# VHH binders against FAD synthetase 1, chloroplastic (RIBF1), part 25

Target 1, 279 residues: FAD synthetase 1, chloroplastic (RIBF1), of Arabidopsis thaliana (Mouse-ear cress) (q9fmw8)
Amino acid sequence: AEGLSPVAGGIVALGKFDALHIGHRELAIQAARIGTPYLLSFVGLAEVLGWKPRAPIVAKCDRKRVLSSWASYCGNIAPVEFEIEFASVRHLNPQQFVEKLSRELRVCGVVAGENYRFGYRASGDASELVRLCKDFGISAYIINSVMDKNQVSVNTEEEDSKSKERGQVSSTRVRHALAAGDVRYVTELLGRPHRVISRTRTQDLTSKRGRISLQTSSLLNLPPGNGVYKACSLIVGDKHPISCKVIVDTSNLYIETEEERFHNSDESQEFQLLGIEFG
Short names: E, the ipSAE of ESMFold2; O, the ipSAE of OpenDDE; V2, 0.75 times the mean of E and O plus 0.25 times the DockQ between their complexes.

## First folded at step 16 (VHH; framework vhh_8h63_2)

Design c4 (from a4 with F110Y; at its last look DockQ between E and O 0.59; V2 from the best seeds 0.67)
Fold by ESMFold2, look of step 16:
Structure c4 (fold): chain B 279 residues (1-279), chain A 123 residues (1-123)
Amino acid sequence: as target 1 above (279 residues)
Amino acid sequence: ELQLVESGGGLVQAGGSLTVSCAASGFTFDYYAMSWSRQAPGKERELVAAITSGGSTYYADTVKGRFTISRDNAKNTLYLQMNSLKPEDTAMYYCAAKPSYWGFDLSEDYDYWGQGTQVTVSG
């Protein structure tokens, strides 16, 4: 019916979806098993809290492409991201937040990780989320954390010796792997190759002698650490990817391809988005 | 300028108790979730306990019931009370912090780390 929120009747995954890693994907998968999946994200936190902004792991303009790629995991329904300004919820206690989900946003259910925290000063936990959702007539589903682990052989000892694991998949692990230049591990954590987006002047997209030079200040999201990356792809608009080698240093990103020169089909625009996939 | 300085580590006999603390400076302490992690020689770092500014806690199963995390927001200090210590608790213990932005997983994504304090349990 008209006047309902964009997420009305849906199942919202609750979390901080900065990396869109495989742990985040699992929340979306579980939401999709129950109903129409949404990711509920909070924006504007750094501005409100006075923290210096940091480069995002996924460029904002690239988030929809990533979520669309999850459709195959989500019953052919790509989850949709719904953004809430943090300032508008900053002071809500756990009950007030669940009331907002139920009465204002009209969601049917929520999915959250077992260690999720919410509400003013992060005072609410998953157990309270379940209780409050019951009180407001919406369903709550708590999902186990996704682990990056190797299975240990047969287990006949105390639980402390049952399995070995690297720990929970997390955005911090993604950032550390990127900083170390370990793009293969980044691919494992994300469930996809890492894509860096550059906002590049159209005139700067032409290359001579097979090299494009970009300043790191043109990047819209976090590149891998300084190094040489041999198995990369250059994406210009919706054209076929171009194989390339990428050299990253502190101030510049150099793209080497066998293509001597390419013509950008959108010459009428001053700027274009250039994608660089690592791995 | 964010700084986390651990102290209180040392040698203790099995079955004993020890409190480690972490002094924080250079940020608004109340806006951050805080945690303790540990790393034994040859092992990966593991999250031991975490606490939000509002007092909600997390504990790893291996320390539940033995360790207590707490914080004093007025003194910008984080504590870990460790009771019934075992030789397997021997590790470097690290204080960590992250913004408590609402809607986050308390057990992951700690970006700011101290230098650690050594806890050694003998016997």
Scores: ipSAE 0.601, ipTM 0.845, lowest interface PAE 1.2, mean pLDDT 85
Fold by OpenDDE, look of step 16:
Structure c4 (fold): chain B 279 residues (1-279), chain A 123 residues (1-123)
Amino acid sequence: as target 1 above (279 residues)
Amino acid sequence: ELQLVESGGGLVQAGGSLTVSCAASGFTFDYYAMSWSRQAPGKERELVAAITSGGSTYYADTVKGRFTISRDNAKNTLYLQMNSLKPEDTAMYYCAAKPSYWGFDLSEDYDYWGQGTQVTVSG
């Protein structure tokens, strides 16, 4: 008996979940209102299509944490991400894709944004999704686009210039905000502080006078642009976050902590994961 | 290097028509979603129209029924046919691209932008 897919009986949110921003969260929330929420992610697109590799907004190893944090918004159910290899579906037209959702994956329903496009060459739209889902006996819920909240008090001249780029929440917008070093806006778009993850050899973690230096090459996801960030938190394992200042340049992140003794967690581990939250 | 070059802008009378074009180079055009955005003086940039690789389109409410976005993949060219132009359509029009091929929101922001072409509609 070919075992049931992991998303069988569930409600699948459809989208490009690069940033896991508040718009993505809203898809999950809507899914959770209807049933067991899942995120359907396509992986391997860049490799298959020959796109320039870019650092992810969210580190792969941190995605589960982020999704778990959404549980409170989703009726105390953390959405689970289900990954599909893009190469396996790239040839499917919209109808074939919905058929796959219904017959192979056995989902009960789907949630998507109003401007969602899908299928071969993204030829299918939300209306077609609704139609096809109906044809195949699964539910479809289309939600409105999520807009950013104008919460940033325009009081400073520098903030005024950045305010001109507000609009629909998107991963691209998050990337631009990060590049600009606007971690407050990033926090707004993500609904959480941006966390950068570093994989560093334990032996290389030298804390001199409360300073830690991380190479940019050790980062598993996209840091903010070059600059000084005063309100940050350092997260080491399961320990409490430590307040820190972070200086970002082209090659390194310099972390300054108020605590003189940075106790490295398990010295027995060759590598350690460090988290840095901005904002 | 990815390049987008807009052309075709100009002065048009209200009620007139104009077609702007965007020539793309330096990337696989067929794998990218393309869009037109515009920015009027003193206003924010707004998405006008977008098109997927497969030809699925998005239009802002303000231009629905008047504007048509299209693409020629063989020529790596994006088009925006603008009919029934209004003074309110006066703006710098920008071509944009994003690496989106499957399962994405067409109305989201784009990664790459051209320099723009000016469209002026006289009342």
Scores: ipSAE 0.804, ipTM 0.912, lowest interface PAE 0.5, mean pLDDT 90
ESMFold2 (binder alone), look of step 16: mean pLDDT 82; pTM 0.828

Design c5 (from a4 with L106I; at its last fold request DockQ between E and O 0.62; V2 from the best seeds 0.76)
Fold by ESMFold2, look of step 16:
Structure c5 (fold): chain B 279 residues (1-279), chain A 123 residues (1-123)
Amino acid sequence: as target 1 above (279 residues)
Amino acid sequence: ELQLVESGGGLVQAGGSLTVSCAASGFTFDYYAMSWSRQAPGKERELVAAITSGGSTYYADTVKGRFTISRDNAKNTLYLQMNSLKPEDTAMYYCAAKPSYWGFDISEDFDYWGQGTQVTVSG
């Protein structure tokens, strides 16, 4: 058809935007310095390739809120996501993919990390991306990896540790930090408190002896590992966050607060969304 | 179910060479990026080299020109050829895998790990 793609004329950041962590934010920041910023990601790989499904780090319904929070870093322009079905590009070699960016998607430029791999069997690297983009009239910008400078604790503050400079921010690092229950570290990696979304039956929102009990199966994204988290916030509808303690175990998530009743914006609904912030 | 079994470690003189290998099972090898990382006593584990299913490689600066990563998809085996070995290369070497095939950063942390094989460089 003759219609323009949603990203036509824009600057697309290329990546796997599972966590929307500070490394992903840096790609968006750099795209925004050049033009209209988009995040271009690939979806459906697990289904096509037979990988075991994993809970997302950011709930799908919460992604727009996260991206909107980046506006202040991006010149007051929140980046917009564009998803490409992996099945549609699965067999494209690097040149064919860049041709798609130029001729089908009509992008003006791309931003990618220095260690980015793309194309059939991940045969293309960042250097090839730059070369190919030049051939197809697209600007290409390669961005340094964002490093984690606080990965280890030293027994005193005066020691300069070589190991502190070696860690790269990544979605896998976020998953490991969550599994370990290290929500302060998760906050540093994400640049925001981790928010877990629960799709909760309205009947389950009343406290029983000062505790709301949710099943892990009601969560739309990855919770932190088993443990007790004292500095949490409960978000119910559009109201002020409520301070709470959260206890996570394998099957359940328990929310404890001094407030016994939680008002929902529409009590007639069978299900309601709860946000739980850790950190 | 996913298993990674390293072998080929041992004691070698400085300046010498050694090849370590990793036998993989329980997953479709060609759909995973593979890597070697190492950990010396008292230090953080560091990524040494990585390779995509299509053969695109990454090397840490400390090993560039001396180490070569390769894979044999037909045998589900990952290799690391280590030349010009130094005492500083002494470490436990770990095979790792991540489900990554398209549109990713090869140097990001890996998800699945073997038990490691010890490489000791004397000298």
Scores: ipSAE 0.751, ipTM 0.901, lowest interface PAE 0.6, mean pLDDT 87
Fold by OpenDDE, fold request of step 24:
Structure c5 (fold): chain B 279 residues (1-279), chain A 123 residues (1-123)
Amino acid sequence: as target 1 above (279 residues)
Amino acid sequence: ELQLVESGGGLVQAGGSLTVSCAASGFTFDYYAMSWSRQAPGKERELVAAITSGGSTYYADTVKGRFTISRDNAKNTLYLQMNSLKPEDTAMYYCAAKPSYWGFDISEDFDYWGQGTQVTVSG
């Protein structure tokens, strides 16, 4: 008996969920209003299409945490991410995709943005989605795009006004903000502080009062641009966050804290995950 | 290296028409969503039109019914036909691309940008 799809009976949010920003959260919120919320993520696009690999905004291992944090917005239900291999759906036209949602995945409904495009070569639009869902007996909910609110504040500095594009919250915008070292703006776009995850050897973690150095190569997701960040938090395991200063350069992250000992929760593990929150 | 080069800008009278083009190189054009944005003096850059690989289009309300975005994948070229031009359409027009092929919002920001071509509409 081909087991029930994990999203069976659920409401799936459709989108590109790279950053898990506030726009993505809104999709989840709407889904949760209707039923059990899921994020439908397609994986492997870059590999299949030959796009240059990019560091993820959110570390893969941290996605569940972020989604769990959305529970308070989603009626105390954390959205679950369901991943589909892109290769398996690459050639599906819009109708075939909706059919898959209905007959194979057995979803009850979908949520998408007003400007959502889907199917082979993204030929389908939100209107078509609504129509097709109706045809296949699935509910479709289309929501307005989440706009960046800060763009209205004409920061009087003439130069900055020229560079800020008015528009929808997007992962691209988050990436740009990170590159610029604007962690406050990143926080606004994400609705949470950006967390960088490092996989580091336990032995390299100095338990002594001092500067912790992390190689950029140890990072599992995108750090902010080069600079000094004074209001950061270091997260080691399940322990309380430690206030720290972070200096980012081209090769390393330097973490400075007043705390003398970083209690490694599990010294038996060769590698530990460190989290650094910016802002 | 990904390159976008705009052309076709110029001076046109109100009510006139103009077509701008964007030549793309250095990437698989067919796998990218493309767009036109514009920036007027003292104003923020705004998305004007976008098109998916499959030809699905988006238009800003301000240009809907007047502008047409199209693409020729064989030529790696993006077009914007602008009709019934108004002085308010005066701006630098930018071609842009993003690696979006399947399942995305077409109105989200784009990643790669050209240098722009100036369009001036006289009243």
Scores: ipSAE 0.901, ipTM 0.964, lowest interface PAE 0.4, mean pLDDT 92
ESMFold2 (binder alone), look of step 16: mean pLDDT 83; pTM 0.839
OpenDDE, look of step 16: ipSAE 0.836; ipTM 0.937
ESMFold2, look of step 21: ipSAE 0.750; ipTM 0.899
ESMFold2 (binder alone), look of step 21: mean pLDDT 83; pTM 0.838
OpenDDE, look of step 21: ipSAE 0.884; ipTM 0.958
ESMFold2, fold request of step 24: ipSAE 0.708, 0.716, 0.713; ipTM 0.888, 0.888, 0.889
ESMFold2 (binder alone), fold request of step 24: mean pLDDT 83, 82, 83; pTM 0.839, 0.837, 0.838
OpenDDE, fold request of step 24: ipSAE 0.891, 0.892; ipTM 0.961, 0.962

## First folded at step 17 (VHH; framework vhh_8h63_2)

Design e1 (from a4 with S100Y; at its last look DockQ between E and O 0.72; V2 from the best seeds 0.62)
Fold by ESMFold2, look of step 17:
Structure e1 (fold): chain B 279 residues (1-279), chain A 123 residues (1-123)
Amino acid sequence: as target 1 above (279 residues)
Amino acid sequence: ELQLVESGGGLVQAGGSLTVSCAASGFTFDYYAMSWSRQAPGKERELVAAITSGGSTYYADTVKGRFTISRDNAKNTLYLQMNSLKPEDTAMYYCAAKPYYWGFDLSEDFDYWGQGTQVTVSG
């Protein structure tokens, strides 16, 4: 067996990639300009460090769809995500990590943001990454941060030409905007509508008076805060989106549509994946 | 319950120095990146400096060379030493924490925030 890694010969974008926001997309775009683009993700941090797990921003089963949607930005080459177990790299210093990229993963190049940190306790920075990559024969490309150009959150009549940058686009901004229910701002940060995935019992898809009731516990990723969302889309299987209103409360998510019954491919399945787009 | 409590703010003359600190409790301090941000009246909050568990730092261009961020993991305390202070440094200074340990962008917005300590630079 020739145990070449899936990313061998590729250009890997380095980061956490929890939200797959437009800043993450920019890293993929730049990787694609150089070669075959990959995202190098780390999994298992919360488990290893004993953090309380947080609901992901993007459902794991939905990540491929999001990355595929980036193909048009990446010269029709959708980036592929490669996951590294955090436990396997937890104690590597910056040099040991770059050695792993070169000798084990055999990447040709890396792309990272200017404020990227890596290695044991995040001790390495972008300058160290460039130096080490040179030592190990890997090309390194440091990419300027994607900035959020929105003005103060209160709508003012100031001209757009005098943009007031609010700092770097980040997963933290996405989470705050979601918690506030500001799904339009979430769409701007993500470059796409936020999609919540539910593993929904088939019995819940037969709406009663045009209303589907889901428990928050069935959601695979982070919903927006409690509120009423009027411009939503419901995705059932591979069918075209259905316009809907969604009411989110602490324990439940209610979907209201004019369609009383939904066509699906398998009435006998106990569970189906249901997509809800906000915005 | 996560708590971040800033202290050490006050009035200082232009050209002077001041150290603000942040006491952290309710979490494993070593597993978090820490930062100082500031907000002057009528302005957006600005990330001033950040530091990882392993000591890697970030500084905004406006403070580089004048401010030093540091952390004492044994005391669960974050510090910002501010030298050569200017009237433009007048702001509420906020301590923040981010639960990131490996492979991330240090300049991202932070998740947990203190209530702030006022720094006022006269002259």
Scores: ipSAE 0.436, ipTM 0.756, lowest interface PAE 1.9, mean pLDDT 84
Fold by OpenDDE, look of step 17:
Structure e1 (fold): chain B 279 residues (1-279), chain A 123 residues (1-123)
Amino acid sequence: as target 1 above (279 residues)
Amino acid sequence: ELQLVESGGGLVQAGGSLTVSCAASGFTFDYYAMSWSRQAPGKERELVAAITSGGSTYYADTVKGRFTISRDNAKNTLYLQMNSLKPEDTAMYYCAAKPYYWGFDLSEDFDYWGQGTQVTVSG
């Protein structure tokens, strides 16, 4: 279909946008400064490369919300995510990839991090990206890595060997923080509270004694590690968030709320999406 | 199971050279970016060098011009050649891997780590 690419004339941010963390946001922001911002995402990598599937940090159904929330940072334009099948590009060398961006997708420019690698086997670097973009007549903007805010102070001597490796904001760091149950740090890295989405049947929302239990299998994205989280919010549909406490164990999430409202007695077999924000 | 086993550490005099190696198993080596990080006593772990499957490299400023990271995909082995070693290079050196093959920041944190090999540089 000879149709104009959805990203035609736009500025595409290049990266792996798993967590949609503040570093990703910065890419979008910089793209928005130059033109219409898009996130270029490659999908199907795990399947093609035989990697074990991982729970996403951000639920797929929640990505649009997160991106919409970036509009205020991007000149009131929400970045749009454009997905490319990895299988279709996996063989492209850096030059061929940039050619695709320019000639096929008709982008006007790209934004990437200073340590960005791309192309077949990730052989291309940011310098090459700039050079190639120039050759193909599109703009390239390279940004510095976004660092977490807490790099300063943790001189604290305490022996606990798990030196909170603070540094460059990354999806990996977000995953580690989640696993550790450090929702505050997660919030810092994401620039927003982490939201876990559950798809549950209304009938399965058994509120025994004001406690809602969710199976971990119902979760559409990565929860924080086992622990007790006191400052959480339960989001049901378009309703106002409800303050809640969440207990996470290996098999279940227990949500405790003082509000009786969520005892949806509705025996409806309909699937409902529940959101839980941590922090 | 993904395994990374470092070797080659030891005691070396200042100005000397040392090569550490990392043997990888349990995953498709060619699909992973690899790195060396180091941790000195009382200091935070720092990324020293990284290399993509395609051979693109990253170096920390502290080691640029002195260290060379390389990989042999046929042998599933990662190397770090360290030249002009300084006492400040004394640390536990860790091999790490991340499943990134396309479109990523090479300086980001890695997912899998070895047990490390000790490098000590005497002044």
Scores: ipSAE 0.729, ipTM 0.885, lowest interface PAE 0.6, mean pLDDT 89
ESMFold2 (binder alone), look of step 17: mean pLDDT 82; pTM 0.835

Design e2 (from a4 with S100L; at its last look DockQ between E and O 0.64; V2 from the best seeds 0.00; counts 0 for: pae E 3.7 > 2)
Fold by OpenDDE, look of step 17:
Order: C-alpha cells, then structure tokens, then sequence
Structure e2 (fold): chain B 279 residues (1-279), chain A 123 residues (1-123)
C-alpha cells in the first residue's frame, strides 16, 4: 500500500526556508487559511551542487520550536516541515514537479511568493505554477512579497544614517544583518529574537564569576557579528531565561549573567544545549 | 574565489542604448541566479533585473520593456541590454550572483557582488 505522503491533503508552502523569517511565516499563514499548512523544504542542495556549506540561520534542532511558535498565526496549527531530497527532484521540469506534488505527494494546494522560481534550473515562475496546478487539479495561491517595516518611514533627512538597505524580507538580508550585528533588524526580519544554539558539555561550561565562555565551534547556527550585546537571554534546558550580556568575538562567545552561580545542576557528562537569544 | 567583473558602462545620450556585461569566474555559473542592480548617488541600491539558470527573468517596473537581461552559460557571462535610456537610469550598475538553483524568490537579495560599472545618461 503505497503509504500516503505526510503532506497528503495539505497545503504546501513553497520556498527556501533557511531563516524562517516573517516572509516564510506569511506563506505558512496563507497556507493555513486554506488548509493544513506544510513547508516543503529541499535538502542536500549544497552537497549536490557543490556549494560551500554555510552555517544555518536557524539551528536544525530549533526549527520545530520556531514553527510551533507560528501556530498562533496559523489557526493554532503549527506548520510541519516536509523535507525532500534535492537529488530526487533536481531533474524535474516545472510540469513534472507539479505532477509530483499532485499525484505522488497528493497535496491539495500550494502557496508561493509572486517571484517564486522552481523546477529544473529554476525555469518555472509563479504564473506557470498557477497554470500547472490548475492542469493537475490542485490549488495555487500566490502572495505578495513581504517587505520590512522600515521601508515606509525612511523619509528622515538625516544624511549619516547608513541607509539600511531596506526591502524585501529575505534570508540573505537576515544573514547580512547578523553579520553587521544588527540584532534589532534581525528581530524585525525574523519576527522573533534570533536564537543561537550551542552544544556544550556541562563540564566545559566554566562559569567564573558569572561568565560563561562558548567556543564558536560549538555553535549549531549563525551568531551575530563581533560585538557587545547587552540585551540577551540565556536559555538552559527548560529553565526560565536568564538575562545576560553577550560578547562575541571571532573564536568565542562570552556570556555574562548577573547571577553569580550558574549552577548547572546536571553534572551529567551529557551534551547540553544552550540557547542564547539576542533581543 | 567567486569573481564578478562588470564592463560596458559609459556615457550615453538619452534615448540611446547600452549593453553592460558581467564576466563570472570561480564558481559554477549554471548553478547561480544572476542579477543586475543599480545605485544612483544618494539613492539606495535597487534590483533592476534578475535571471535564473533556466532563463526565467525578473524586471523592476522602472525598466520593464526597456531592459533585457540575458546570460550565456557557455561564456559565464551576464548581459543587460538597456534601451531607451533615461537620465534617471544613471547609476553604478552591479552584477550579482545568488547560489540558488531551485525553489526561491528571484527578487530576493543576492550574495555576491561585482565592483560595478558606471552608466551615465545625459539628458
């Protein structure tokens, strides 16, 4: 019995969901309006295409949390991410891809951005998507690009303000903002504070005088650029977030908490996941 | 190392035509979406046109019908044919590359940029 695909009967949001930014959220929201929302993610692109690996914006282990947080926007249904191996679809032309969605995956509909490109060599556009979906009997909903909030207000005359390249919300823009250390703008683009996840051994957490040092190599996703960040939160397990200051340099993250004794109660040699939110 | 080198810029009269080119090296050209952006003095950089590996194109409203973006994958070269040029088209034109091959928004920001070529339209 060729088991029903996990997305069968669902509405699939199409996009590159690297950052899970507010534009991605909007796709999910629109999907949720018309059915059960799913994110269709292609995995293994870099490996197949020989691209240099990049640190993800969102840690893999943190993606579910982020998506769960979208439930309130999606009619109390958290979008589920469905992963497809890129190698399995890379050869498909736009028609073949839509056919796969309809006949193999048995989706009921798709949601995509107005400038969405898909299929072999990205030859298909949103118009073609709509046409093909119609041909295959599935619905297609195309949404406008989500723009950052700051595009409206920049009438201010002051010359010197490094005109923050404001525009369409994108993962690339998030990466640039992170690199620049602009965590406020990152927060705007993500619709949430950026959370960096570190996998550390409890034993390696040397808290001298309320200072925790993390190696950048322990990070599971992209930190902000070098700098001092005063409004951060440290998240350890299921415990309440602790206010902290974070200093980022090329090799380490230094976390300073007001709490003298960061008693990591769990003496276990087990890897602990630490979360740092940059507000 | 990924390199983008723009050429073909210059001074042209209003109503004239100009083609700028971008030579790409150091990466698999066919796996990248390419774009042209421009920045005028005192203005923000704006996306002018983009093209996927498969030939799907995007144009800003300001250049639709006047500009044509194309690529020659065999030559690793990106082109922008600009017709009916206006003084408002005066800007530094930048070539950019995006390592996207499937399922993306073509209007999104690009990752790699050239040094630009100056286009000046006299009115």
Amino acid sequence: as target 1 above (279 residues)
Amino acid sequence: ELQLVESGGGLVQAGGSLTVSCAASGFTFDYYAMSWSRQAPGKERELVAAITSGGSTYYADTVKGRFTISRDNAKNTLYLQMNSLKPEDTAMYYCAAKPLYWGFDLSEDFDYWGQGTQVTVSG
Scores: ipSAE 0.670, ipTM 0.858, lowest interface PAE 0.7, mean pLDDT 88
Fold by ESMFold2, look of step 17:
Structure e2 (fold): chain B 279 residues (1-279), chain A 123 residues (1-123)
Amino acid sequence: as target 1 above (279 residues)
Amino acid sequence: ELQLVESGGGLVQAGGSLTVSCAASGFTFDYYAMSWSRQAPGKERELVAAITSGGSTYYADTVKGRFTISRDNAKNTLYLQMNSLKPEDTAMYYCAAKPLYWGFDLSEDFDYWGQGTQVTVSG
C-alpha cells in the first residue's frame, strides 16, 4: 500500500481462492498470459461479520505448494498470493475499490470471472468492473466460468443426462464432494489429489504393525468423509510418497502402509507436518 | 444456528404462476447472498437465481424472463416468483445462503441449504 505494493505492475486475479480449484487455476493461467500473476485474496471475513469459521479446504501451510504446482500451466511462473484485510475494504463502493487497485496497490491489470461481484453489499458486477478499470487505467479481463462436465457415457432413461454439465466448479462443490467421500470427483474439481495436512508428534510416526493413528484434532484442513480410501499416499518430511490405505472415522484417521518404520529428515523437532493424499 | 425454511411449493398447471419463499434465521440476513436452486429426480442440482443484499442478480438461462428473485431484508425473507411455468420446472426448490463478501462469484455453489419445497407443474 506504500507505493511499493508487491502486486504493483502485476496482473491480479480477483476471487476468494479458498479451494484453489481448477476454476481458480484458470484465473491464474489467464493472468500469467498477460503479465506477472497474483491472486488477490480477502481475509478476515468471519471476524468482521461474526460468522463461524469453517475448516479450510487447503491447509494454509500447503497453499504455496499448490500454487507452485500451477507453474506448468502458467508459463513456468507460479502465481503469488496477496492477502488484503476485508475490514479495510468492506464499505468501499465499486469505484472506490477500483481506485484502491489503481492508486494504492498500483495494479496494471485484473482478471475476474464473468459472474464476479464486488463492492459494498456486492453491488458491482463484471461489466461495471471493466468500465471502472478503464476509467482508472487498469486492464480488465473477464474469464468464462469453468464448468464441471460429466463426460462419462451412461445408459439412463434420458440420453441428455450423459452430456449434462454438473454446474460451475466451486469451493462449495468441493466441500460437498469431500463430505460424500468422492475423492475421485474431488481430484477432478481440484485438478490435483486432495492433500490433508496433520501436525503430528514425531514420536507418533512410529508405526505399530504398519499402522499410524491420527486424531482428527491434529488435522489442519478438511478430510474426506468417513470411509476407507485405498489409493492414498503418505508424505513424511521430504521423503518419497509412500503408498497407503487410509481409514477415516469421526474422531480418527488410520494410515496403513507396508513401511514398518518412518525415518523422517528432521527427527529433532517435536512435531512434523504429515501429508496424506487421497486418490 | 443458520436456518432456512422454504414454503409455498405445490401443484400448479402449466402456464401458471407460483411464488415460493424462504424464511431465514440465525444469521444477519443482509450479510448473505441468497439463492434458489432446483433438483429434478435423477438430475444435478441447478442454480436457478441468486441475489445480493445490494440487489445484484443472477439468473440461469433456462428461467430468465420467467422467474424473478427478490428479497425483503427487513423481514429476512427470500422470494422466487415463477411465471409461465413448464413441466420442465418440476423440481425440489432449495433456498441457499452464502456469506456475502465482495470479491466472490455470485454463480458459485452456495454453502448453506434449506430442506426444499416441491414444485410440480402438470400439463
Scores: ipSAE 0.234, ipTM 0.623, lowest interface PAE 3.7, mean pLDDT 83
ESMFold2 (binder alone), look of step 17: mean pLDDT 82; pTM 0.828

